# Ledger of designs, part 232: VHH binders against p49116

Target 1, 238 residues: p49116
Amino acid sequence: EGPLLSDTHVTFKLTMPSPMPEYLNVHYICESASRLLFLSMHWARSIPAFQALGQDCNTSLVRACWNELFTLGLAQCAQVMSLSTILAAIVNHLQNSIQEDKLSGDRIKQVMEHIWKLQEFCNSMAKLDIDGYEYAYLKAIVLFSPDHPGLTSTSQIEKFQEKAQMELQDYVQKTYSEDTYRLARILVRLPALRLMSSNITEELFFTGLIGNVSIDSIIPYILKMETAEYNGQITGAS
Key: E = the ipSAE of ESMFold2; O = the ipSAE of OpenDDE; V2 = 0.75 times the mean of E and O plus 0.25 times the DockQ between their complexes.

## First folded at step 13 (VHH)

Design p23 (framework vhh_7n9e_1)
Fold by ESMFold2-Fast, scan of step 13:
Structure p23 (fold): chain B 238 residues (1-238), chain A 120 residues (1-120)
Amino acid sequence: as target 1 above (238 residues)
Amino acid sequence: DVQLVESGGGLVQAGGSLRLSCAASGFTFRNYGMYWGRQAPGKGREWVSGISWSGGYTNYASSVKGRFTISRDNAKNTLYLQMNNLKPEDTALYYCARPGYGKTEEHDYWGQGTQVTVSS
């Protein structure tokens, strides 16, 4: 009956691998992305409403939306990640792959279109000056999406999504009381997240994963980790 | 626990200026938009101005637009309100606020306020 989120859910601190290499490589990008993914899943797990849905529903929900959560995380952490530098390095690598005939031009076009969509999304969020509270609630709206194929308990999920939408509305309206359009400008950014391919996100950011495992395959494992294990993954603790 | 402490109020003549400060503690200041409100005795609370986390976006009540400037210093956990060309109708208790988790302003975190009195 209390609020969906608390101050602990608004806090979203990404710790980057240090030091940043002089030349960006697959391992640094993959480690950075993995830390963001672990942070995002730990964030979701910490929500009491999420826990109340039960383990099977939790796993299904995160499997359906991890790419949307990850993309929101990229936008939120763009400055700390130097995301523009990472994307420029990826673009340069792709352009070199065209010259070396290692990838088809059609596949490279698909990947470039994904990068441009990602940049457009991040730029729109930056232009709106989205804060930590707004990001937390946008992530909650995405997490509690009742309309993914194969979900059960959709009425409870929809109730939590509506609660997230109402609390975001309250925050925006009382913070920026003379701006009647800000909430609409924020919410219309979300549909673009559904158009981004999770397979292309894996290819761009998680190429360094050992054993050729999919993100879908590791989600249940990450969600079952103890708090100390999550902290170890996030900070790189020995 | 969230704490907000306002300062900088006082008595000024119409046409004068004051700069209000709000020291924030007990939460990660940079994660939240903030706002200033005011309340004159016998009147309801009135929203004055809001500011986004970086200060890149600001919003003002029509009654103060062009006269007041909201700003923040995230390194100092401090919110500011520069008030120029003050009018007698600006007389009120000014408080800073962090938006709370709820449907109304009653759930927001407010400081105790600083009194601004504008004489003609």
Scores: ipSAE 0.854, ipTM 0.939, lowest interface PAE 0.5, mean pLDDT 89

Design p24 (framework vhh_7n9e_1)
Fold by ESMFold2-Fast, scan of step 13:
Structure p24 (fold): chain B 238 residues (1-238), chain A 121 residues (1-121)
Amino acid sequence: as target 1 above (238 residues)
Amino acid sequence: DVQLVESGGGLVQAGGSLRLSCAASGFTFRNYGMYWGRQAPGKGREWVSGISWSGGYTNYASSVKGRFTISRDNAKNTLYLQMNNLKPEDTALYYCARPGYGKSTEESDYWGQGTQVTVSS
């Protein structure tokens, strides 16, 4: 059997909305985040192993892990997105909301803790100098997670996860042959992704969505899109 | 089609220096870590040094550490190996490489044709 991923899966190009506004607003942040989400789901759909699991399993897997994929995408595209600037704007807005008593203190604390965890994660990935190949395989490891509640075909999912882990190990070992610990330093970053709340991610990045639509509810529809419609969302060509 | 073209090899006296270059094409160079390997006559391929996509992380074989410096220029799609204080045992054909897909047993790495480095005593 051939490799789990190919060069097409290492290519992960986010096209930002243009022009960038003078001041960041909810609409620009939501549009940018939506493009990243669509790019992430298109990436998952393009994997032959993922397609082989069937539509029901595909939907269940992406529903379970979209926040992990999205967060890895934020780290990978942090420079293109000017993520630090976006997060600083969100923090400033939250501090103003505290002073005006618009949001509960407990909720703001949870959101601030999420932002700090996200910043720490992105900084750790940058410090490790994670490349496109490593990101692609980290995304594959989280996508093919057999341990989410309610999944079927868990033995097949586990097989694909193990394949992803082995191929990442091969890459790291061949590239950095004298560093036996680099793979461990990379993999221990992954558990932090499951500590990040998908509900808080939705509030930070997807508040501009119309109609009280959750990301969970739209995933089946996005996965069923035709290639042309999908490409329109990724590039913003509509 | 991945293509790697090495240059900069030659004959030098022990204690001398050489700078090797590798021109990469056919893939998005900045997305991958890269490495240099070498093969001496009658011996297998030996890994020499690796570099992360931005150059922020490097790794060296113990035999070359402190003498060789790996670097890259992503704007030029070029990988470099600066070799200082060369020794006769550094004599080898030097290859640049992009790791391939799959398992170690599949031997799917992309290697260039190599550039010959000869160090006289």
Scores: ipSAE 0.843, ipTM 0.931, lowest interface PAE 0.6, mean pLDDT 88

Design p25 (framework vhh_7n9e_1)
Fold by ESMFold2-Fast, scan of step 13:
Structure p25 (fold): chain B 238 residues (1-238), chain A 121 residues (1-121)
Amino acid sequence: as target 1 above (238 residues)
Amino acid sequence: DVQLVESGGGLVQAGGSLRLSCAASGFTFRNYGMYWGRQAPGKGREWVSGISWSGGYTNYASSVKGRFTISRDNAKNTLYLQMNNLKPEDTALYYCARPGYGKETEESDYWGQGTQVTVSS
């Protein structure tokens, strides 16, 4: 049996496009986001428990949770991405769109609320000083969610989620033995991920790269990629 | 292959100070929280202090709170324990540790060989 994850799953290294442009543009933002998404999907694919569920279940799980995995990745990689700078550039673009009367006030309000929730989430994770091990297990808890509509094999998915929760608990208890509340402080951050719209995430980070094709529709193809083809996406090489 | 090597122990008089170091290798040190534990003669292992990956969060056993300070230098892959106002009951083998994977697997935690701290009255 053994543990759900290993040191290879704690390693999560995002390679940013280089060089960074003098002025942030949609192509740089989309390329950066795409690399993080592919890294997140490759991370999920590498988990033996995930592989054991089979291709159809794997596709269904990632389709249901890609936005949650992506958002955790944004929080984990916020410094290497200069995420605050990217979000500021997006806000500036939205303000210019208001001035030119190109977007509705209601749409802009929804997008600004999403950005605020994202910033609050990332700040909360930073304040908790979440480490690579904790992020790996939070991603596993999110990935092995048995409660998404339309899932099959929910009993096995739930067992893997419980295993992730128990292993995270053991880690936190062993590391911070006198802090009986740290695990609860970490876990209560997770429901906020489901309040973030995958549609708005897609518009903010992916529209310039994928055109009119949804992330949901391309997930099965990404999960089937050969390792070399996949690595080409996350490093920018082919 | 995870390795942890402690140093800095020794014999000290009650009220004295010691600074322990732990050199980590074989893993990406900055990705993990770390802790110090100790084992007194004839007793089980006791957790002493834990530290988050950046050092931004620390936690201490009640018996050492206010006297010991845990810190880390990620550039040097080194964990520290500054021990002040040492008491005879602090006498123990001190070891640093990286938490492991799953409580139900062999060698779930990684411990160093330890460094002996003896406090005379």
Scores: ipSAE 0.843, ipTM 0.927, lowest interface PAE 0.6, mean pLDDT 88

Design p26 (framework vhh_7n9e_1)
Fold by ESMFold2-Fast, scan of step 13:
Structure p26 (fold): chain B 238 residues (1-238), chain A 121 residues (1-121)
Amino acid sequence: as target 1 above (238 residues)
Amino acid sequence: DVQLVESGGGLVQAGGSLRLSCAASGFTFRNYGMYWGRQAPGKGREWVSGISWSGGYTNYASSVKGRFTISRDNAKNTLYLQMNNLKPEDTALYYCARPGYGKTYEESDYWGQGTQVTVSS
């Protein structure tokens, strides 16, 4: 069998709603986040190894890891999204809510901790100057995680994860030959993704756009979208 | 044209219960988080409770926590506030509100007309 990922899987191009409004609003943020989510799901379903696992396994994997894929996508697309501006607006809103006693201090603290963890993750990835191939392989390692509760076909998933790890190692060794510890620095970033609450991500980025169902509930629908429907979601065209 | 219409208020004795409803129209209700707030005589508007678009996240002012429960029915475009163990200090006009991103409760995009709750000692 050939490589796990092809050059087409390295390409990850987010198209933002345009123009960015003068004042950030929930619709702009949710549309931007939804485009990234749909791009991430389409990326996953385009992988032949992923398709080979079958629909039920595909759905279970993506339900388990969508927040990790989404967060990697936020880091990769941080500049295109103006993510720092979005996060600053959210932080400002939360600080005003604390001062005005509009939300409980404990809940605001949880959300602020999540935002700080997200900022730290994105900054660490930027500082490491993670390239497109590295992002593609990191997403593949996250996608093919055999250790999520409730998964079936774990042996096959583990084999695809090992293949992703092997191909990442080969790439990094050849491309960054002078940086002996680069791979280790990259891989130790991944556990932080599992510390981020999918419920808090959903509240911050998906308030108001997805409809009346959780991200878990819409995943099967997104994975079944035809190319035209998918393109409509990521470009805002019908 | 966004409309929010509150109902369910009334006169109740201390220790009693009331259930408020807010009927939303003119926007996609399921896409928005919602607030309940209140205004007591001679006071400014006070935030009471909030709920996310899915109902998965709820929050409460310290003064009502443990006594009030916010909920929503997205199929009916309706927001609810279950008020238990009511106290005289809960006497106020109760409003539902649709927040804007980055806006405080007082700066919410749209407000209802309110429903009066009076708690006698």
Scores: ipSAE 0.000, ipTM 0.142, lowest interface PAE 15.4, mean pLDDT 81

Design p27 (framework vhh_7n9e_1; at its last fold request DockQ between E and O 0.96; V2 from the best seeds 0.89)
Fold by ESMFold2-Fast, scan of step 13:
Structure p27 (fold): chain B 238 residues (1-238), chain A 120 residues (1-120)
Amino acid sequence: as target 1 above (238 residues)
Amino acid sequence: DVQLVESGGGLVQAGGSLRLSCAASGFTFRNYGMYWGRQAPGKGREWVSGISWSGGYTNYASSVKGRFTISRDNAKNTLYLQMNNLKPEDTALYYCARPGYGKTPDSDYWGQGTQVTVSS
């Protein structure tokens, strides 16, 4: 049996909308986020092990973990996205909304806590100097999570997750042979992803582009896209 | 088709210095950690030093720590090993590597190596 992933899965290239506006707006943020979401789903569907689980299982897995995959993608593509600038713009808008009494204090607190957790996560990944191979395997570990409610084929999913963990371990141990703790430092970052609210992620990144449609409802359509349709979405080609 | 080509080896006296280079092609260099290994005559391969994708994290075998410095230039797709205060026991074929898929080094991508000989 071959490896779970290949070099094609290590390649993860986000193409940003161009040009970047002088002042960030909801349309630019939503288009950028949508491109990352489409790229993340195309990445998942290209994995042979994922394909082997079948369409219904694939849809259920991605519906369960899209927020974790998206957040890992934000961390991996933080520099390309100028994520810190996007988050600063969102924070500034929220602070102005407090002054104008347009949003409840409780809602603003929840959203600010989410932004702080996201910034802390991205900073932690940057400090660990996580590479494309490590990101690919961390994404595989969260994708093949057998413990989400409503999943079927959980034994097979668990085996793929364990395979991902083992192959990440192999890479880290061969690259940094005298550092017996690096893998543990990387893996302990993952539980934080489960604490991130998918509803707040949708509010911050997607409401301007998808309207009333939830990410959950569009996942089956994205997974069914042909390569040409997918490439059109991530490059803005028409 | 991953290709790694080492250069910079040679003959030096104990206490001398050498700088090894490794030119990488056939893959996106910046996406991977890299490492240097060596093989002394009649011995197995020994891991020497590893480096993360940006160069922000490095790791060294105890035998070379404080004497060798690993670095990389992603714009030039090049990996380096600066070797100072060389000892006769550093005599080996030095090769660069990109980790491959699998548990054993047999799955890794290796260069052909560059010979380093340290005389007393």
Scores: ipSAE 0.868, ipTM 0.950, lowest interface PAE 0.5, mean pLDDT 89
Fold by ESMFold2, fold request of step 18:
Structure p27 (fold): chain B 238 residues (1-238), chain A 120 residues (1-120)
Amino acid sequence: as target 1 above (238 residues)
Amino acid sequence: DVQLVESGGGLVQAGGSLRLSCAASGFTFRNYGMYWGRQAPGKGREWVSGISWSGGYTNYASSVKGRFTISRDNAKNTLYLQMNNLKPEDTALYYCARPGYGKTPDSDYWGQGTQVTVSS
């Protein structure tokens, strides 16, 4: 078989809601995040190796790693999303208002720590100057993680992850032949993704869209949804 | 349809300077790192220098470090190699490359090359 990914998987073009509001609000943030989530899930769906695992396995993989893929997407698209501005607006909102029924001092601390970890992750990726090829393979390594509980076909998933790692290694070695440490520096960023809370990600980015349902529960429907259908529902006819 | 077209080669005296250009088309240039290779007469291809997508990270073969500078202009889809203090040993056909998905550089995308000849 051929390479795990192709140039079509390296392409990752996020289109922001239009027009940008005069002030950021929960609706704009949630629509922007939903577009990134949809793009990330459909990116995973487009991979032939992912398709080969079957629908039950595919759903299980994406449910296990959606937050990691989303966070990689945030880092990759941080400039086009104006992520630093979005996070600053969220921080200002948290500082300006507190409700005992909804926000405790402990919860605010957890959310602020998560925002700091996210900012540091994005900064570290920018410092390494990670390109689209490298992001695509990092996402593949995260997607094909065999160590999540409840997965079937774990030996095949492991082989796909090894293939992704080998192909990323080949890319880095060919491009940067005198840097024996670049691959290692890139790969050691990945454990930070497991520290990102899906619960807090939902609170930060998805409160206006989901209501009572978690992202985890809608993943099977996102994976089945056509791109044109999703765009029509989110943006209206345009 | 990945295409890479090198230019700027020529004959130069030892100690001189030369600037190579590589025009890229058929792919989204800013999504990829790029590199230069060279092939001296009767020898295999040698990696020379690589550059990250924004130009924020660069990497050089020990034989050219301090003398060559790789750069890129993403608005013009162009890769550059500034070569200073040239030596006869730098005489080679210089190739611009974008990494492909295969294990070896032979599977990468290469231009046809531009000749650099350094006389004593």
Scores: ipSAE 0.811, ipTM 0.936, lowest interface PAE 0.8, mean pLDDT 88
Fold by OpenDDE, fold request of step 18:
Structure p27 (fold): chain B 238 residues (1-238), chain A 120 residues (1-120)
Amino acid sequence: as target 1 above (238 residues)
Amino acid sequence: DVQLVESGGGLVQAGGSLRLSCAASGFTFRNYGMYWGRQAPGKGREWVSGISWSGGYTNYASSVKGRFTISRDNAKNTLYLQMNNLKPEDTALYYCARPGYGKTPDSDYWGQGTQVTVSS
């Protein structure tokens, strides 16, 4: 059987909204995040193994891991997105809310910790100098995760995940033959993704920091939409 | 189609230096780690050095560590190997390689190679 991924899946090109405003407003942040989310979902659906699972399983799988995929996408596209600037803008908006006493101390801490985790994760990935090939397979590993409850075709999902891990291992071994621990260093980063709240991610990137957007509810729509339709906002699509 | 074209090889005396270049085309160069390999006459392929997509991480075989330096210019889609203090044992056909999707290097993309000969 052929490889899980191909060069087409290694390519992951995010197009940012243009022009970048002087002040990063909520709309720009949401639009940027939406494009990344769409790209991530469409990337997933372009994988033959993913297609083989069927629409229902695909939807459930993406619902389970979209936050992880999105976060990996943030890391991968951090430079193009000016992620640090985006996060700073988010913090700034939060500060305004804090000054207005709209958030409890505990909530503030929770949100700020989430932002910190996002930044640290992305920094750690940058430090490892992860390439497009490695990102593609890392995304595949998190996509084809059997760890989520309620999934169908668990056996196939496990097989695909194993295949992804093996192929990533092969890649790393061939490229960096004298560094026998690189794969481990990379994979050790993945648990950090499970510490991140999808709800907080939704709030920060998709609802203007404080609000209610259900990525879960729009995932089926995203998976069915045309690849060229990145200009729609998630909030508008729901 | 993926294409790799090596250059810069030649005959050099022991202790000399060479700089190899590899021009890449047919794929998004920055998406991949790259590596150099070599094959001496009658010997199998040997991994020499690897480099991450940005060049921020490099790795070397013990036999060349401290003497060889791998680098890349993503803007030029070019991979380099600076070889200093060359030894007769370094004599080989040097290949630029982009990893493919197999367990062994046979699935990787290789150029035609450039011959490096180090005389005593």
Scores: ipSAE 0.933, ipTM 0.976, lowest interface PAE 0.4, mean pLDDT 93
ESMFold2, look of step 14: ipSAE 0.798; ipTM 0.929
ESMFold2 (binder alone), look of step 14: mean pLDDT 87; pTM 0.877
OpenDDE, look of step 14: ipSAE 0.924; ipTM 0.973
ESMFold2, look of step 15: ipSAE 0.806; ipTM 0.932
ESMFold2 (binder alone), look of step 15: mean pLDDT 87; pTM 0.874
OpenDDE, look of step 15: ipSAE 0.924; ipTM 0.973
ESMFold2, fold request of step 18: ipSAE 0.788, 0.789; ipTM 0.929, 0.927
ESMFold2 (binder alone), fold request of step 18: mean pLDDT 87, 87, 87; pTM 0.874, 0.872, 0.873
OpenDDE, fold request of step 18: ipSAE 0.932, 0.932; ipTM 0.976, 0.976

Design p28 (framework vhh_7n9e_1)
Fold by ESMFold2-Fast, scan of step 13:
Formats: structure tokens, sequence, C-alpha cells
Structure p28 (fold): chain B 238 residues (1-238), chain A 120 residues (1-120)
């Protein structure tokens, strides 16, 4: 039995809409986020262990963890996305919405707190200097979570999660042989992902989606997309 | 295929300096942490130093800390090891490596090495 992931799974290349507009708008933010979401779903689909669990289990796992995968993707691609600029534009829009009385102060407070948590998470990952291999395995640990309600094949899912944890440990120990605590510093970042609201992520990044559909509802369709159709979504090319 | 090619070794007097280079190809260099190892004649491989993808985090074996500096240039796909105040005990074949996917060190990707000899 080979390793859980390969070099193809460590490669995670986000292609941004180009050029970046002079003034950020909902369309650009939504297109950028959609590309990252589709890249994340395609990444999960490409894992042989994931495929082996079957379509129903695959759909349930991704529905349960898409926000965690997306947030890890935001942290990993923060520089490529100019995420700090996108978040600043969102904050400015929210402050203008308070001024114009378009949104409740309570809702705006919740959204601002979410943005702060996201910035804190991304900053912590940057300070740890997390690499592509480490991100791939953190995403695998999150994806193969056996503890979500309603899952079947939980024993097999747990086995894949433990395999991901073991392979991440091996990598960290071989790369930084005198640092016995680096793995622990990395892994303790993961619980914060479950405290972040998927509903607020949808409102921040996916407000421009045509049709009133939740991310949860489109996941089965994304997972069934043909490779060419998927490539059209992540590149925006036609 | 993953390839790593070391250079910069040679013969130096104790107290001298050398800068080793490792040219990486066949993979996306910036996605991985890297490390340097060494093997003295008749001995097993010893880990020397590791570096994170951006160079923002480094780690050193106690025997070389304060004397060696690991660095990288992602634009050039090159890993470096600056070795100062060399000692006869530093005499070894020096390898650069990308960690492999299995527990065993033999799963790692490393080059043929560059010989460093420190005379008394």
Amino acid sequence: as target 1 above (238 residues)
Amino acid sequence: DVQLVESGGGLVQAGGSLRLSCAASGFTFRNYGMYWGRQAPGKGREWVSGISWSGGYTNYASSVKGRFTISRDNAKNTLYLQMNNLKPEDTALYYCARPGYRKTPESDYWGQGTQVTVSS
C-alpha cells in the first residue's frame, strides 16, 4: 500500500480572474472564491482513497467540511488572491452599509468577527510558514473526518485520517528533525476551522452567485463534473 | 523525475568556509520544505539542517548550529548551505534532500552529494 497523497495532490494552483479590477466588486470576489471552491473540490475528487469510499460517502464528507477546505485554501492562496485587499474591500462595504442602514448592526458585528477570525487563522498559518505538502495533508485530515453526523464507513474514513496524520508527522520530523513541537503547533490550528460559520463564508464570498443556491446544494453537482467542464470553471476560459 | 544536484564541496583548512548549492528540478520546488544531510566515511547519514518553503523557518542540528546557515532561492530552484568555522568533524559527503512520502529515509529524494574535507 502506497502513500495517501502524491505530488499531484501537493500541487494546488489557483488561477485568478485577470486583470484585477481597479475597484473590487461582488462579481470579482465571487468569481475568485468560486475558482478556489472548484479547485478544492477537484483536489478532493482526485484522491484515490476518497474515490474508494463511493459517491454517497464522498458527497457527505465534502458537504460536512467544504468550509474548512475553503478556509485552508484561502490561507494557502492568500497572496495569489490578494486576500487582504479583498477583505479590506468587504470591510469597507460593510462600514458603508452601517452608514446607509442597509444591514442590522448585529449582523454586521457577526460578519466583522468572522473576518477577524479568518485573518487571525491566515496570519497564524503564514507565521508557521506552512508549505504545499503540509497544506495537502491538513486538507486530507479535514476531509477524512470520521466524526461528522450521518456518515457511513466511519472505520475506513478514520483509517485514512490516521494515515494522513502519520504521513504529515513523518514529513515534519524528517524536514525539521530538531523541532519536536512543530507538528503540534500545526495541528492545534485545525479546531479553529470548525468554529467558523459556513453561512457567513457564503455571504462574504458567494453573494454574487446566480440563483439562490447554497454551497451545500451544489456540492453533488461539482463532484460529478467532467474534467473539461471543471477546467472551464477554475480557469474561466472559453 | 525529481533530481537534486549538489556542488560547492572541496578541501579546506579548519576554520575555513564553504558554500554548498543544490539545483532542484522535476518538481515544484517552492511547494516543499528541504533539508541537508551528510555522511562521514563508514558512518550512517546525519540530518544537518532543514528549511521551510519560503525560507522563513529554519532548523539546525546542535553540532552545526551557529556555524551553518541554510537558505533557498525559489526563483532559481536552488537550496544553499553556508558553512563557516569548519571543523575536521564536518568532513563528510553532503546531500540535499526533499522528504519522501514514506517513513523510511530511503524514500527521500536526494542527490549524489558533494564531498567536504576539512584538514587539521
Scores: ipSAE 0.863, ipTM 0.947, lowest interface PAE 0.5, mean pLDDT 89

Design p29 (framework vhh_7n9e_1)
Fold by ESMFold2-Fast, scan of step 13:
Structure p29 (fold): chain B 238 residues (1-238), chain A 120 residues (1-120)
Amino acid sequence: as target 1 above (238 residues)
Amino acid sequence: DVQLVESGGGLVQAGGSLRLSCAASGFTFRNYGMYWGRQAPGKGREWVSGISWSGGYKNYASSVKGRFTISRDNAKNTLYLQMNNLKPEDTALYYCARPGYGKTPESDYWGQGTQVTVSS
């Protein structure tokens, strides 16, 4: 009966690997991304409404939206991660790969387009000055998406999404009472998340993390981890 | 748990200035947008100005636009309202607020307020 989220869900603290290397490398990028992924999944699992849907539905929802949640997390944590520096390093590596003929032109084009879409998304969120409350509710809207193929309990999921939309509206309207367009400017950013390829996200950020297995395939395992295991992944403790 | 404490009000002549402060505690201040509201004697609460988490976006009621400036210092967990060219109509108890979980301002977290009186 209460609100969908609480102050604990507004708190989203990414702990970066320490120390930061003098030169960015694949290991540092992968560990940083892994921490954000596990933080995002732990965040979703902590929501009472999410828990109430049951394990099968939880797994299906996260498998469908992990890339959208991860991308929102990248935008929210862009400063902490020095994301622009990470993306610049990836671009430099791709330019070197072109010169060395290590990747096909079509694949490089797809990856570069993905990076540009990601940069545009993060820049738009920064210009809108999205806060922790707004990010929490945008993540909830994405998480409780009833329109993914194969979902059951779509009526309940839709009710939670509508609740998230209403509570975000309440917040924006009360905070910026003379701005009738801010909510629309925020929500119109969300469709771009579905244009970003989860396969390319895996290649850019999760190289070597799971071998040749997709993140989608390990999600059921991750969602069953106990709190101590999540904390270990989030902080990098063994 | 959420606590907001306003200060800086007082008596000022029309055309004068005041700077209000709001000390926030009990929550992570930088995660939330904040707003100032006011209530004149015998009237309902009126929203005055809102500010995004970093201060990068600000919004003002038409009645105060161009005269009031909202700002924040996240390192000090403090919200400010600089009021210039004050008018008798600005006389009110001024509250800072963090939006709460609900549709109406009554669900929000408000301080006890600081009184601003503008003489003609």
Scores: ipSAE 0.871, ipTM 0.951, lowest interface PAE 0.5, mean pLDDT 89

Design p3 (framework vhh_7n9e_1)
Fold by ESMFold2-Fast, scan of step 13:
Structure p3 (fold): chain B 238 residues (1-238), chain A 120 residues (1-120)
Amino acid sequence: as target 1 above (238 residues)
Amino acid sequence: DVQLVESGGGLVQAGGSLRLSCAASGFTFRNYGMYWGRQAPGKGREWVSGISWSGGYTNYASSVKGRFTISRDNAKNTLYLQMNNLKPEDTALYYCARPGYQKTEESDYWGQGTQVTVSS
């Protein structure tokens, strides 16, 4: 029936809030992260196979994998976001929190370990020189994960995941025909995404959200937004 | 629609050098890995070299490794193949390609090619 994704899905363009402040603050970090999250959800919504699974399944899949999609997006958009600068600012804030005795040492250590894991993941993807096509298919593999609890269309989801894996394999083998191990090096990076806490991601990047609502609670509303409403969220227009 | 236009081929003596260029349009060049292939008279298409989006990762067929260098300029939407120490067996029509969304090479986007002839 044709390929799972198209050139439209390989295109992933993050528009950052402008201008970047001289000193990073929670508002700028939150707005940047929110734009990436909305872009990621709009990307998922645009996939015909995803739409075919129906609203309830779509909501369940994105609730289960949003942190994996977001982290892949951070790695893919690391340069345009100046992610290293954002993470350095977060680390500086955490170190100041230790000095001011505002947070427990154990909690700060847990958050610092999460930041280290995120940096290692992004560095690994950069070293592999992952392109837009590879990122699109890695996102499809994590999106169409049949093994999350409570899913109903698991056989169809598994079929779409296998299709994503096969199309990624075809691309890598055609592009790098003498490298029999590149695909394996790419795919073994994915399990690390499931070990990263969505709660810590929310704390680091989404603290500035109005009402301090969880990402899990807003996902159904984002997925139902019309394209115009979605564009308004990305650009900050209301 | 995807368009690829190769140039830089010609006649050269064994031991000589040529630099091939491929001008890409109709897609966001920086989002894709690219490759060069060639087809010698009476033979099927042979993959020559591939390059990642930034040029940070390259891969070469054993027959050309150490002699050919693939590179790209994303600002110019251009792919290059620098060919050194050319041999008569390198004689072929050289194509640049963007991988397609299906397993077969028929799904790939290939240019018309540029002829490279190496005399002894």
Scores: ipSAE 0.858, ipTM 0.944, lowest interface PAE 0.5, mean pLDDT 89

